VHH binders against Reelin domain-containing protein 1 (REELD1). Designs and how they scored, part 9

Target 1, 156 residues: Reelin domain-containing protein 1 (REELD1), of Homo sapiens (Human) (a0a1b0gv85r24to179)
Amino acid sequence: FSHGASTVACDDMQPKHIQAQPQHQDSHHITIHTHRTSYAPGDKIPVTVRSSRDFMGFLLQARRVSDHQIAGTFVLIPPHSKLMTCFQEADAVTHSDKSLKRNLSFVWKAPAQPVGDIKFLLSVVQSYFVYWARIESSVVSQQTHSSAHSDDRMEP
Key: E = the ipSAE of ESMFold2; O = the ipSAE of OpenDDE; V2 = 0.75 times the mean of E and O plus 0.25 times the DockQ between their complexes.

## First folded at step 4 (VHH)

Design k04 (framework vhh_7zox_3; at its last look DockQ between E and O 0.43; V2 from the best seeds 0.00; counts 0 for: pae E 9.4 > 2, unsure alone 63.6 < 65, grease 28.3 > 24.2)
Fold by ESMFold2, look of step 5:
Formats: structure tokens, sequence, C-alpha cells
Structure k04 (fold): chain B 156 residues (1-156), chain A 121 residues (1-121)
């Protein structure tokens, strides 16, 4: 067994083996701060998760707004967490133990190729019986300075 | 091997009290959140209460003010004091731990065998 999320949760980000419904999205006490509203390919984005209540489990991913697919990798993660591979190395972060957590800091690295606007999705388990799935950050828009579809930027 | 053993259920009249116990083994009890869920006949699981390692508690609205969760970390034991019991509290009560919340595939989600509480005249 595992103290972190299993790869079965990669698509829906829901805890398994509990027949309770997730809590309503308007009742969570969690904030996902991205610390900027835009990024360029290859950028590193600090991400802070803060909660007004203790929680013990989580799963964090960055996803493309366009098609909800996982994008990018995590390059710094807090204590009591571990990197997880859903489709590409280090594209998700989960807890490594069930110690109580409140404030977690991460650094996400954008892919070198353009992937468009992204947002972070977070599932949180406060207790065996109380969880929220797929809490969203604000959108982080992709800057277009390295786009290959506009040759006009290169002509005088 | 993680084991949770519930006890303390029984038949009680409306307005009565019961105290449930859950003895835990196979893990460091003091490090984990613990909780109670219940299942009335023909219904799904309902969250009742939980308690964190630091002592913070939560309760479902239907039991708030009537039930009190507590833990004794020295005895690896979780308790639920149930007061002013009502017929709608009739259920099998299970304790659970956060040991496997995202983990391996199993046939059911709660950890113990449960203890029956029946509130009837």
Amino acid sequence: as target 1 above (156 residues)
Amino acid sequence: DVQLVESGGGLVQPGGSLRLSCVASGFTFSSYAMGWVRQAPGKGLEWVSDIYSGGSTGYADSVKGRFAISRDNAKNTLYLQMNRLKPEDTAVYYCATEYTIWGDTYEYDYAGQGTQVTVSS
C-alpha cells in the first residue's frame, strides 16, 4: 500500500476506497497562490498552498486549460511530500506521509514547448471522511514571445 | 498489520447514552487522524466525527452537541460518547484511520467490523 496517491488517481484526482461524496467546492478553506498571472515556456512558477485547517493528504497537478491534460514538472517540493509520475517524470506531487500540513510551497517548471494557459488543480484530504477534489487556482496565461506561429515578430 | 476493533454498542432507549471504543494496533496511533462513520440499514456511509493527532475535532451537523469524540494515545484507543440518542442514530458504527486513504485496492473503505447501535422504544 502507499501513503501517497496512486497513479489510479491521475485522471480524476479523487481519493479511492471511501464511499463518501467529496465536500462542496464552496466549503474548502484552501488557497492556491501562483504568485504571477503569466509565464513563458521553461519558466519556474512558485506555487503556495495555504489552508486555514490541518490536512494530511493531497495531490497537486498543473493542467492545460484547453484540454485539462497534465503539463510541466515540479522541481521543488516541501517536506512530507513526494514527486509522482502520472505521464511524465515529476508531473505531480503527493504527500509522503500523513503528518498534518497547512502551508506548502512548490516550484513548477513549464515545458520548454508552448502548452498554452495552465491552472493548478489540488485535491485535499482533511481526514479519512472529509476531502475536496480538484480545487483550482487562477489561470496562469502563457506569454507568446516565443511563439512559432507568427513570423511577423521577426521581420523589420 | 493494521487492526481496528470497535465495541460498546447496544440497545438503548431514546434519550439514552452509549460510549463506543475502538482499539487500534499495527501503526503509530498518535500520529494519525481517527474518525467514526455509521451506516444505517439500507443506507450509505455517513461521516459522524473525526479527531486529529493534535486534538482538533469535527462533527456532522446531525450529531453536533450530542456526541463527543476523544482519544487516548497511551492506550491506542478512540472513543465516541453518544448522548441524547435518537432513533435516527441507529446504525452500525465504524472507526477508521487515514493509513490508506489514497492507497491500495480493497473491497471496502472502513477498517473495523463495526458495533451495532440501536435506539428504540
Scores: ipSAE 0.011, ipTM 0.254, lowest interface PAE 9.4, mean pLDDT 79
Fold by OpenDDE, look of step 5:
Structure k04 (fold): chain B 156 residues (1-156), chain A 121 residues (1-121)
Amino acid sequence: as target 1 above (156 residues)
Amino acid sequence: DVQLVESGGGLVQPGGSLRLSCVASGFTFSSYAMGWVRQAPGKGLEWVSDIYSGGSTGYADSVKGRFAISRDNAKNTLYLQMNRLKPEDTAVYYCATEYTIWGDTYEYDYAGQGTQVTVSS
């Protein structure tokens, strides 16, 4: 835990120690903010996590809306965090220590190829008993290249 | 070996108060988040409260405003002050340590024998 999530959590993004089912308060105190609502392949998207309470652990991923596959990589991570590999290198971020965290800023890099709309998913661990799994951001839409058919109508 | 020893439970009338204690050994107490869980008859484990190593606290909605968690790192002791107790608070209360969350760390023996709290007229 103190060294971040392991790859066993990559799929379900759940902590593995939970024997006591915390009452899933439907209302998490965490929000994920994307600084953009759309992206083009290769774009860098700032992502901010805000929490009203401190937490110790987290796992952050970007996933395709269409099939929930992990996509993209993180190119900037906050202190007390580390990159991890779920599907590909640096496609996820987790904590590197047990320091208390609240507000975190990341930069996510979109794949070079179109992958469709994405969401960020965040799991947060407060303690042995309290966690939130797979908190979702709003959708970040892939920009469709409007083929500007420049109808160069060659005027005769 | 990790050991947790709970105490302070008992029989109390509704509206009464109890203070639970948990003495921890076998690990660096101050480095871990600690918490209380309870198990009522016929029910599963329920989270009650937790406290970070840094002192931040959390409470279940059912106990918020009535219970107070605290720790004394010098004594390796976790406390739970329970006020305005209700019959619904009747349970075995367990102290628990921070535990491995991602499957990549050592698992501790995170629970003791518990202490019985009975709230009844």
Scores: ipSAE 0.034, ipTM 0.286, lowest interface PAE 6.3, mean pLDDT 84
Fold by ESMFold2-Fast, scan of step 4:
Structure k04 (fold): chain B 156 residues (1-156), chain A 121 residues (1-121)
Amino acid sequence: as target 1 above (156 residues)
Amino acid sequence: DVQLVESGGGLVQPGGSLRLSCVASGFTFSSYAMGWVRQAPGKGLEWVSDIYSGGSTGYADSVKGRFAISRDNAKNTLYLQMNRLKPEDTAVYYCATEYTIWGDTYEYDYAGQGTQVTVSS
């Protein structure tokens, strides 16, 4: 809707627009930049979305690489967005209005317990018939060691 | 009630031109991005062009340089000027609006009924 994606979209991350199909993955003009390539439990990871074209709607989640389950929560979000609950409070972010968006800055907080490697998934709605589903960031690896005890951990 | 009414389609020879119109009602037209999408027989929907409330435009590579999208906010009307038409442009053309953003059910009351464009000798 105008005020955000509904929980119906939590799994597939797609709007339910009759006769519309997601655009080809190679055609989007969007990057998801994580400011870290690794994280430790409880870490706060800045995430920026940059688009060369205006868009109006979006849904952002962090997902485990191993089983695609949603992980972590969002603690800072940009204007014209709102927190959403898919499975645990604040585990997703969506638009809160129809304002045009290009650059969005977020802070994601890792769970206290290790959940393995993660990636960010973003779906973007430019218009009723023009949307991209599940645009992927680079993988953010779970940290395996402090500098003193790398031998005690599995390598990333 | 949101309504979009397309017109201007028809039969045209290759190389010809047509101008499509879409009259919008039931929402503040000037505040919304508008676009054109098309569906050829037996094919899926293809995005053709869009225009934002601020006037910025976008075009599919297949129509860039041949089609021009424009809007008249005073008349609540969206236009598509189609030049140098090709047989591959044959499709039903639909007017679309940003009114329905991220629906949670498959409803399309905000999409128009379409207008048929046939390009043939």
Scores: ipSAE 0.112, ipTM 0.508, lowest interface PAE 3.4, mean pLDDT 84
ESMFold2 (binder alone), look of step 5: mean pLDDT 80; pTM 0.814

Design k05 (framework vhh_7mjh_2)
Fold by ESMFold2-Fast, scan of step 4:
Structure k05 (fold): chain B 156 residues (1-156), chain A 122 residues (1-122)
Amino acid sequence: as target 1 above (156 residues)
Amino acid sequence: EVQLVESGGGLVQPGGSLRLSCAASGFTFSSYAMSWVRQAPGKGLEWIGRIYTSGSTSYNPSLKSLVTISRDNSKNTLYLQMNSLRAEDTATYYCAATEYTIWGDTYEFDYWGQGTTVTVSS
C-alpha cells in the first residue's frame, strides 16, 4: 500500500511529484499546536496538528533553530501514521496509508543532551498538485538554555 | 517475481515514428502508475512521462508534443508512441512501475525493465 515519505525527503521535506510546486505558505489551513512553549532535556511534549481541510499525507520533524538539524524522537503517534528514521530511530513521522486526515496528535521526546530551541516542521499533501512544504510551529525554548531568564514568573 | 520487458526499439530515420511496448508480469499492473524514462549514451536519465491508474497522463513539457503514453490493463502492457524522431532521441528507453504513493514517486520506481534501444540515424 501507499508508503509514507522516503528518507530522500528527510532534508527538504518535499514530495517528489513531477511538475508539482509547493503551495504558498499563506494558503494552508493547518496549525501545529504545542502544549508547552519550553522544554527540559528528556521532556515529552504533546504536539497536535489541526487542519480545516482533509489531507492524505504528511511528514513531521522537530528541528533545531540554531542549525536546522533534526532533534528528538517521537514516542506516541496517531493511527494511520508510522515512525521513520532520518538519522536517529523514530526522529520523524509520516503517513502509513491514504486515509483522509485532519487532526493528528503526537508526543515528541526531547534529547538528553542540550540542543537549544526547536521548532516543528510539517509538510502536508492534500493531492498530487496541492501540497505545502515546511510549515513551521512556534519556537519551543530549551529551559536549560534559558535558565537565567525569568520565564517561570507567570504573574507579578 | 516482478518483470518489466520493453520491446519495439530499433533503427528509425529522422522524422519517423516508433511505438515501444512494455510487458508487465508478477504484480497487479492495474494498481501501478507506469513511467517511461530514457538515457542517451553518456548522459543521465530523462523522464518522458507517466500514466496513472486512472489513465490520466503527465509528460515532460520538452517532449509533450512528440510522445503519447497509453496502457492496456487487459494485456498488462504499457505503450510509448513517438513521432517526429530526431537524432537527439537516440537512447535506451526504460519502463518503470510505481505503486502510486501520496508522497511522490520521482525516485520511488519500484520496478524497472532492462530497456530497449532506439537509434535515430539516416
Scores: ipSAE 0.022, ipTM 0.381, lowest interface PAE 5.3, mean pLDDT 82

Design k06 (framework vhh_7mjh_2)
Fold by ESMFold2-Fast, scan of step 4:
Structure k06 (fold): chain B 156 residues (1-156), chain A 122 residues (1-122)
Amino acid sequence: as target 1 above (156 residues)
Amino acid sequence: EVQLVESGGGLVQPGGSLRLSCAASGFTFSSYAMSWVRQAPGKGLEWIGRIYYSGSTSYNPSLKSLVTISRDNSKNTLYLQMNSLRAEDTATYYCARTEYTIWGDFYEYDYWGQGTTVTVSS
């Protein structure tokens, strides 16, 4: 039977194939589309992985920009994937079988406590010999308190 | 339908030799690594070795001097040659289709034969 990534991959997100080399970052045909550029605590953010080529396996996480810690949980995952626990329940998603994948839609839920700006990291296994590790999304910024100006304390 | 059928087991005397075969069908045999695994009565599974599509082999260090794994892709057949058999080699021997997990951190056995029994005694 098929296995996803194991918890030993939670930190480095590196596949372990013999003689496989990580591919040059600019050569991947994969994008991570976040449907929003900002989030508030507790928000649910749609995230879509799009690839112009089929791939077999993956590992997806959200990481804090400030300290690279895993943040948030996944509440909706596509078919042929499964939730994984790295530090807290459902904080990562990996493949559940060997089926070929191309476009995957997820929903990520921000923690209730502020965690700052985040980005999504994706590692993809196209075949036993070809993989890309730690593909980054654009930064998704944490929303701040609504204010006309950041330094308006001078205006009563 | 993937099928693996082991044969060649039986009763052998200590010090003897035996060759087991595993006939594969239902998949492209030449595209997969294959493994031999055994289970002695009342004990757990013990990995013997594997052979890659290239013909390269990897063995359990405890058994390396006693066994040789080979394959014939034209016949879709895997072989295990055993020499200098001892009573402790009494076991059911299984062949298994082998490949890396997608993540590559482990080998998995997704199809197994029913096994062939080898008994080493006088």
Scores: ipSAE 0.049, ipTM 0.447, lowest interface PAE 4.3, mean pLDDT 83

Design k07 (framework vhh_8ghr_2)
Fold by ESMFold2-Fast, scan of step 4:
Order: C-alpha cells, then structure tokens, then sequence
Structure k07 (fold): chain B 156 residues (1-156), chain A 124 residues (1-124)
C-alpha cells in the first residue's frame, strides 16, 4: 500500500507482491546503526537506517533474540513515516507516503520489564520487484542490574 | 489528472489477431508503474490476463492465454500493448487497462487507475 504496510505483514515482514521474491540478503545497500550495543529497561535507543540507494517503503520492528517476539515501542519517527500497531501500540514503524527515502532516524524505547537481547529487523521496498525482507541489525544486549549496586562507592 | 485511454478492440474471426493499446496521461510508466489487462465476459468474473512491470520487463499471464497473448510497454510513449494472437471464441470480453503508479506493499489486484474498457468479439 502506498500509505504503509498492512498488519498482515507484522509476522513475515514481506510486501506479498505477486511473482516478486525478496532479494538476496547480501545485495542490499542498507545498514541499521543502533548507536548503542546494550540497553537497560526503559532506555531510549537511537536507531538510524542508512541506504546508498533510494527506497520507497519499509517496515521496522525490534524483536527479542530468544523467541522473535516484537518488543518495545517507537517514540520518535522521521517524516514520511507512521507508527503501526502489530500487537502493542507503536511497536512498529512503516512508510506513510511514496516519497524517496535514504536516511531515517528513529528512537526506540525499551520495555520497563526485562525482555532480553534484541535486534532490529527492517524490510525495504525499492520498487515492486526489488525488496529485501528482514534485514538484521547487530544484537543490542540487555544490561544486567548487578553493576547498579550501592557498591559504586570506593570502587578502585 | 490520471487517465487511461484504450483502443484496438473489435470483431475478428477465430484464429485472428488484435493489438490493444493503452495510452496513459497524468503519470509515467517509470520504474514504479505496474500495468495489467483485466477482462470481463458475460457470466464470468474478472480475470487478470496479463501484467507487466515496464522498467523491469517482468511479465505474467493467465494460463488461458499463455503463448497466445504478449504484453509490452513503450516507456517513451507512455503506452502499454496487448498483442492477442490465435484468438478463440472464449476470449470474447471487455478488456480493461489498469495501472498502479507505485505499488509499495500493494495487492496486485488493487489497481489505482482503470480505463473505460474496449470490446473484443471473436465469432465467425
């Protein structure tokens, strides 16, 4: 759809274009930069998508590494995008129009409850027959609370 | 304003040929245009007989017309064609040109723009 992905795409993150197949994973010109390698519950994590080529459509989610469930919400999104609800309000972001896109900045908010390690998944539509499904970011590890002891006094 | 204007329909005998044309204005058959030919005959539902992604050259056809029909597009003229060979009585239908300027997460049965249709009659 020109105004965003359908909720039927929440699981497979594919556009379902007839006779189109996802491009090979190593052929995309897209990176997902998480800006942090770890997070604590409730943290806000900047996420930047960069592409060397223009694209028109996308679907972005954060998924738990352990069970692939969607986790967290998006609190800041770029122009020409919109929040989408797959299972919880604002748990995904998709395009809102047909404008060409290359560099998109988001802020993802971790749940208050522990959900373990996560990674971001991105599907990108360049044209009807040219799309990439489930491009993965690096893993963002959940911090353990052990270092938040009152023991920080007299450390070294 | 987007407009599709069809031409080339008519009466032919079985085994004959026709070429349908679909001239588009208000949008371009660039890398994002998606063009289809849909027919409707009395007593039958709609059938997508052929479609093309003009910039990529990818085409598909209904089994009923494979080997007999050829879809093509001339991007410089903003015109799509359906070459129909070895026509059969059962090809008798109104043929519609349908187009989507951009298909992003779209359904191939969801065309944004439709022509007015052109009648093709195959009889002796």
Amino acid sequence: as target 1 above (156 residues)
Amino acid sequence: EVQLVESGGGLVQPGGSLRLSCAASGFTFSSYAYIGWVRRAPGKGEELVARIYPSGGSTSYADSVKGRFTISADISKNTAYLQMNSLRVEDTAVYYCAATEYTIWGDTYEFDYWGQGTLVTVSS
Scores: ipSAE 0.015, ipTM 0.293, lowest interface PAE 6.2, mean pLDDT 81

Design k08 (framework vhh_8ghr_2)
Fold by ESMFold2-Fast, scan of step 4:
Structure k08 (fold): chain B 156 residues (1-156), chain A 123 residues (1-123)
Amino acid sequence: as target 1 above (156 residues)
Amino acid sequence: EVQLVESGGGLVQPGGSLRLSCAASGFTFSSDYYIGWVRRAPGKGEELVARISYSGGSTSYADSVKGRFTISADISKNTAYLQMNSLRVEDTAVYYCATEYTIWGDTYEMDYWGQGTLVTVSS
């Protein structure tokens, strides 16, 4: 829709464009920059989308590497975008209008419960017949805190 | 500025024909757009009469006009047409040209509207 993706796209992250197919993954001009390589529960992770070409529509989610389930919420979004609920309030971001976009900055918040390593997935629509589905970021690893194993004998 | 200018409306007798034209300016027709004709008669709601993709890859018509009306587009002239045959008194309405720029789905949301052209079918 001109004002955002619908919830029917929450799983496959694909627009319902008749007779259109996603472009090859190696042909996009887009990068997803995560400002951290690891996170702890409750952390806020800046994530920036950069494109060398204009696009109009998008859908952004964070997914668990282990089972591809949506994880976390977005707490800061750029202009011309809006929060979307797939399973938990604010667990996805989509476009809010058809303005041309190139650089979009977000802040993702990790759940309080451990969810393991995550990746950001992005689908981008440049035009009706030119879109890319499920562009992946690098992995953001859940921090491993092993200090407890070294200190478990500090008991009286 | 995006503008749609309709022409071709007028008074016609039942059984007659009219061809409506919609000239677009401020944008170029592309595969990302659908063109539609929407009509509104006094005391009735809006009805999407016909819709076409620029490439002609898909067309749809209201049941009330199937077999009588034909929608077409000339990309080189940036103009859409509605050929109306076998006109009936109940076809009397203001006819609007509208465009939809489709992103993220096969949606029916008209983004830009013309001023409308009046079609009166009576003796």
Scores: ipSAE 0.056, ipTM 0.394, lowest interface PAE 4.3, mean pLDDT 82

Design k09 (framework vhh_7qbe_3)
Fold by ESMFold2-Fast, scan of step 4:
Structure k09 (fold): chain B 156 residues (1-156), chain A 120 residues (1-120)
Amino acid sequence: as target 1 above (156 residues)
Amino acid sequence: QLQLVESGGGLVQAGGSLRLSCTASGRTFSMGWFRQGPGKEREFVASISWSGGSTYYADSVKGRFTISRDNAKNTLYLQMNSLKSEDTAVYYCAATEYTIWGDTYEYDYWGKGTRVTVSS
């Protein structure tokens, strides 16, 4: 939709364009850069989408690697975008208008409860018939123990 | 310049049927029906792909309305069955040759509308 993806796209992340098929995965001109390779519960993770070509629409989610379920929320979004609710409030971001986009910066917040390793999934619409579905970021691993900033353990 | 002309609106009793038509002055890619009831925003009703192979319906009309097209005649149809008072609206035909979205207000061409009144 010109004012954002509908909730029917929450699961497969496809724009539901009639008779349109996604473009080959190797043909997109887009990267998803996470500023961290790991996170702890409650962390805020900056996420940047970079494209060498203009696009008009998008849908962004964070997904658990283990079961592909949506995880976490978005707390900062760029202009010409809006939050949407797929499962929990603010768990996805979509475009709010047809303006041309290339670089988008977001902040994703991890849940307080552990959800395991995650990756970001992005679908991008350049035009009705030219879209890419579920472009993947690198995995962002959940830390399995609290960070120790103290001295070495003295007790065995 | 593409022109769309709707026809077939009128007064019908609840539970009745009505067929709307929309004739385009030229080729269209995707077409749809929208409606606007008294005091409401314009809402999506149904859409159909160029080939007719894919159709989409609003939940409120699914199972009661059928969209179809005849490309040789440049004509779009909406068969409305089991009409309810809530279906009372002005129905608009929409078309697009260049679209990013197939089933939204973002269609490029619009007709002037045809009025449907469903009495109780």
Scores: ipSAE 0.000, ipTM 0.106, lowest interface PAE 15.0, mean pLDDT 78

Design k10 (framework vhh_7qbe_3)
Fold by ESMFold2-Fast, scan of step 4:
Structure k10 (fold): chain B 156 residues (1-156), chain A 120 residues (1-120)
Amino acid sequence: as target 1 above (156 residues)
Amino acid sequence: QLQLVESGGGLVQAGGSLRLSCTASGFTYAMGWFRQGPGKEREFVASIYSSGGSTYYADSVKGRFTISRDNAKNTLYLQMNSLKSEDTAVYYCAATEYTIWGDFYEYDYWGKGTRVTVSS
């Protein structure tokens, strides 16, 4: 609806627009910048969405690479957006109004327990018939440990 | 600021016909009819897209009810034929100016409802 995605979209990340189909993946002009290529449990990771064209609606989640389950929470969100609960509180972000958007900055917080490599998934609604589903970021790899020893140890 | 005004409700005998109207104060992307019968939850009846080309119906009314629009008048219609006692309900008009992230049953604006009573 105009004030956010519905929880029915938590799994497929698609709007239920009458007779609309998702656009071809090659046609979007959107990038997801994770600012880091790796994370440790509990880390706060800046994530920015940049578009060369205006859009009105979106749904953003972080997903485990291994099983596609939603992981982590969002602790900082841009204006004209709101937190959403799919599985646990604040595990997704969606639009809060009909304002035109191009650049959105978020901070994602990794769980304290290990969840493996993750990627961000984004669905974007430019207009009723023009939307892109499940745009992927680059993988953000889970760090095992920082070595504290001068031995150049093979394991943490 | 969008307002919806329903009309056309009334008492009709089983097997009869009735036409409901709903006038919107401005442009809508999609419009629909919902109803709530005695002791029941509100349920979807029919919807139509702004272009007038796409219509959707609940299985219980398919073949008996026809939804249509007159975009020049910003008016939605529901032609109800072969009415049954089970069609007795308050009928609500619903609309959206446009939807960013639509759900089949999620609408931005609602009318106050019009009562339809079908005698058996």
Scores: ipSAE 0.031, ipTM 0.382, lowest interface PAE 5.8, mean pLDDT 82

Design m01 (framework vhh_7ocj_1)
Fold by ESMFold2-Fast, scan of step 4:
Formats: structure tokens, C-alpha cells, sequence
Structure m01 (fold): chain B 156 residues (1-156), chain A 118 residues (1-118)
């Protein structure tokens, strides 16, 4: 609806618009830029959505690569958006009004426990009959243990 | 306060024409997709025609070639021109302002009765 995606969209990330079909994946004018290629548990990752065309609605989630489950929460969101709960509080972001949008900046927070590699998924609604579903970001890899961060004092 | 007010319904003979109007107030009309739905007694509401903010249109298969939807953004009004009416077009016609996500509609009008006699 005009105030955001409903929770029925949490799984497939598609609007259920009568007589509407998603546009071809390669026809969108949108980039999801994750400013980091890896994350640690509890880490905060900036995520920027850039579009060359105006759009009115969106749904953004982070998904595990291994099983496609939603992971993490959003702690900073742009104007004209709101937090949404699919499974855990604040695990998705959607539009809060029908204002035109192009550039959106978010901060995603990784869970305290490791969940493996993740991707951001974005669905965008330009108008009732023109939308793109499940636009993918690049993979953000789970950081492996770094021995450089262990105690560097020699064992007695 | 949001309002959608339909007008132009009435009784018409088969083969005749009617023009429905829906005057909108209380929201930024030009940014909304607008539509016409109808509901006959004992039936569920069905889409007749839709027009989105850019002017593109969609029609139900049963009305293509006979009905035309249009909008006047300066007047905050959406129109449905109904030609070659048949008894099967008898229904209450509802104006709706569409959401930008899902099949839920932000606003519905009160409806206007269209009756087509043989």
C-alpha cells in the first residue's frame, strides 16, 4: 500500500498488483552498493541504493546466501522510509509514503552470531504496473578469524 | 480529509453510453494510479479499467474496445467513458486510488449504480 510493503511480501518480495508483472531483471536502472566486501558479527555495513529513474516504493532485506533466510537488522534508514518486521524487529526497510526516490542510504547491522555470507535484495516499484523484484547486491562475505588480532605477545 | 465522489451513473438502454466521473480531494492526485471497479449482485468486485500517473492504461478483457479511462490532473478527476453498453455491464461502479505496493487500495468511493435495460 502507499505506506509500505505488507508482511505477505516478506518472502517473495513482490507486490501483488492486479494484472502487473515484474520487469525483466536486466532492464532496471538501479545499483546496490555495499561499501564493504566482508563483515564481522555485530558489524555495521553502509548500503547505498542508486537509481537513474524515480521510483515510489521499495522493500529492502539482507538474505543469507546459503538458505536465503533474512538476516540482520537496519539501524539507520533514509527519509520517507520505515522499518518493517518480517521475522525479527527491524529486519526489513520499506517506503513510508509515495514520494519519488532515487538515492537511498542505509546502515545494516549484522547479527551477534555468524550467519555466513549475505546479499542485499531490493524490490522497487516505479508505478503500479512497473516494478523490479529481487534485485541483488554483490556478496558480503563473513569475515574469517584473523590471527593478526590475537595476543601478539610471545607465549611464556 | 480524503474523498472520492463518483457521478454519472444511471439507467440506460442496451447499446447506449454513459460517462462516469470520480472527483478526488485530500491527496496529491497526480501521483496516484486511479481505477474503476464494478460489482454486480452476488459477485466479487472486478477491475474494469486503470490509469496510472504517467497516463498508461489497463482494461478488463470484457470491456476492451468499448470503455475508455482517462484522467484530468488539473481537475483531480478520473473518467470512464462507457460505450456499447450491454445488460451484463449492470453493476455498482467504484472509483479507487491505487497503492504503490500490493492489491490493497488506499481509497474507495461510495459507488454509483449503472443499470442497462434490454
Amino acid sequence: as target 1 above (156 residues)
Amino acid sequence: QVQLVESGGGLVQAGGSLRLSCAASGFTFSSYAMGWYRQAPGKQRELVAAIYSGGSTRYGDFVKGRFTISRGNAKNTVYLQMNSLSVEDTAVYYCAAYTIWGDEYDYWGQGTQVTVSS
Scores: ipSAE 0.015, ipTM 0.290, lowest interface PAE 6.9, mean pLDDT 82

Design m02 (framework vhh_nb_b201)
Fold by ESMFold2-Fast, scan of step 4:
Structure m02 (fold): chain B 156 residues (1-156), chain A 119 residues (1-119)
Amino acid sequence: as target 1 above (156 residues)
Amino acid sequence: QVQLQESGGGLVQAGGSLRLSCAASGFTFSSYAMGWYRQAPGKEREFVATIYSGGSTYYADSVKGRFTISRDNAKNTVYLQMNSLKPEDTAVYYCAAEYTIWGDEYDYWGQGTQVTVSS
C-alpha cells in the first residue's frame, strides 16, 4: 500500500504483488548497519539502512535467530515511516508514504525479557515488480555478562 | 483528473516493429513507476515491462531482448519499443501508473491500444 505494509506481510515480509517475484538476494544494493554487535535486555540499538538506489516502500523487523520470532520494539523512526504492530505494539516499521528513500536511521529497543541473538530483516520495494524480501543484517548477540570483554583484556 | 492515453498500436507482420506511447496527465509523473501490460483474447492480463522513477527497468521473460521500455519525464510519456514481433504478442496493450506499493495492482490504467501481429 502507498501508506505502509499491511499486517498480512508480518510473517513472510513480502508485498504479495500479483505476478511479481522477489529479486535475487545478491542483486540488492542495501546494507543494514547496527551500531552495536551485542545488546543487553532493555538496550537501545541504533540501526541504519543504507541504499545506493532509491526505494519507495519497506518493512523492517528484528527477528530471533533461534526461532525467527519478532522481537523488541522501535522507539525512534525516520521521516516518511510509521510504526506498525505485527504482534506487539511498535514491533515493526514501514513506510508512511511513497516518497523516495535511501538512508534511514532507526532505534530498536530490546525486550526486558531475554530473547537471545537477533538479526534485523528488511524487505524493500523499489516498485511494484522490483522488491527484495528479507534482507538480513549481521547477528546482534545477546550479552551474557556486562563488560566481560573489557575485563578479560585488562588482567594483570 | 488522472489520464493515461495509449497510442501507436496497429497491424504489423511477424518480425516487424512498433513503438507504443502513453501520455500521462493529472499526477506527478516523474515520481511514479510506469508499466505496460497486455491482454490477449481469452487470456488474463499479463505483465510486460516496468520502468521506475529512477530509470531502472524490469521485463517479463517472454519479451526480454525484444522490447525496451523508456520514459521522458519532460513530456510525461512512457514508451514501449517492440522489436522482432511474433504472432503471440497479439494483444491489447495497457499503460499503468504505479501508485500502490505493498499492494496487488496499479492505481491507474489506460484504455488500451490493439497490437495485431500477422504470421
Scores: ipSAE 0.023, ipTM 0.322, lowest interface PAE 4.7, mean pLDDT 82

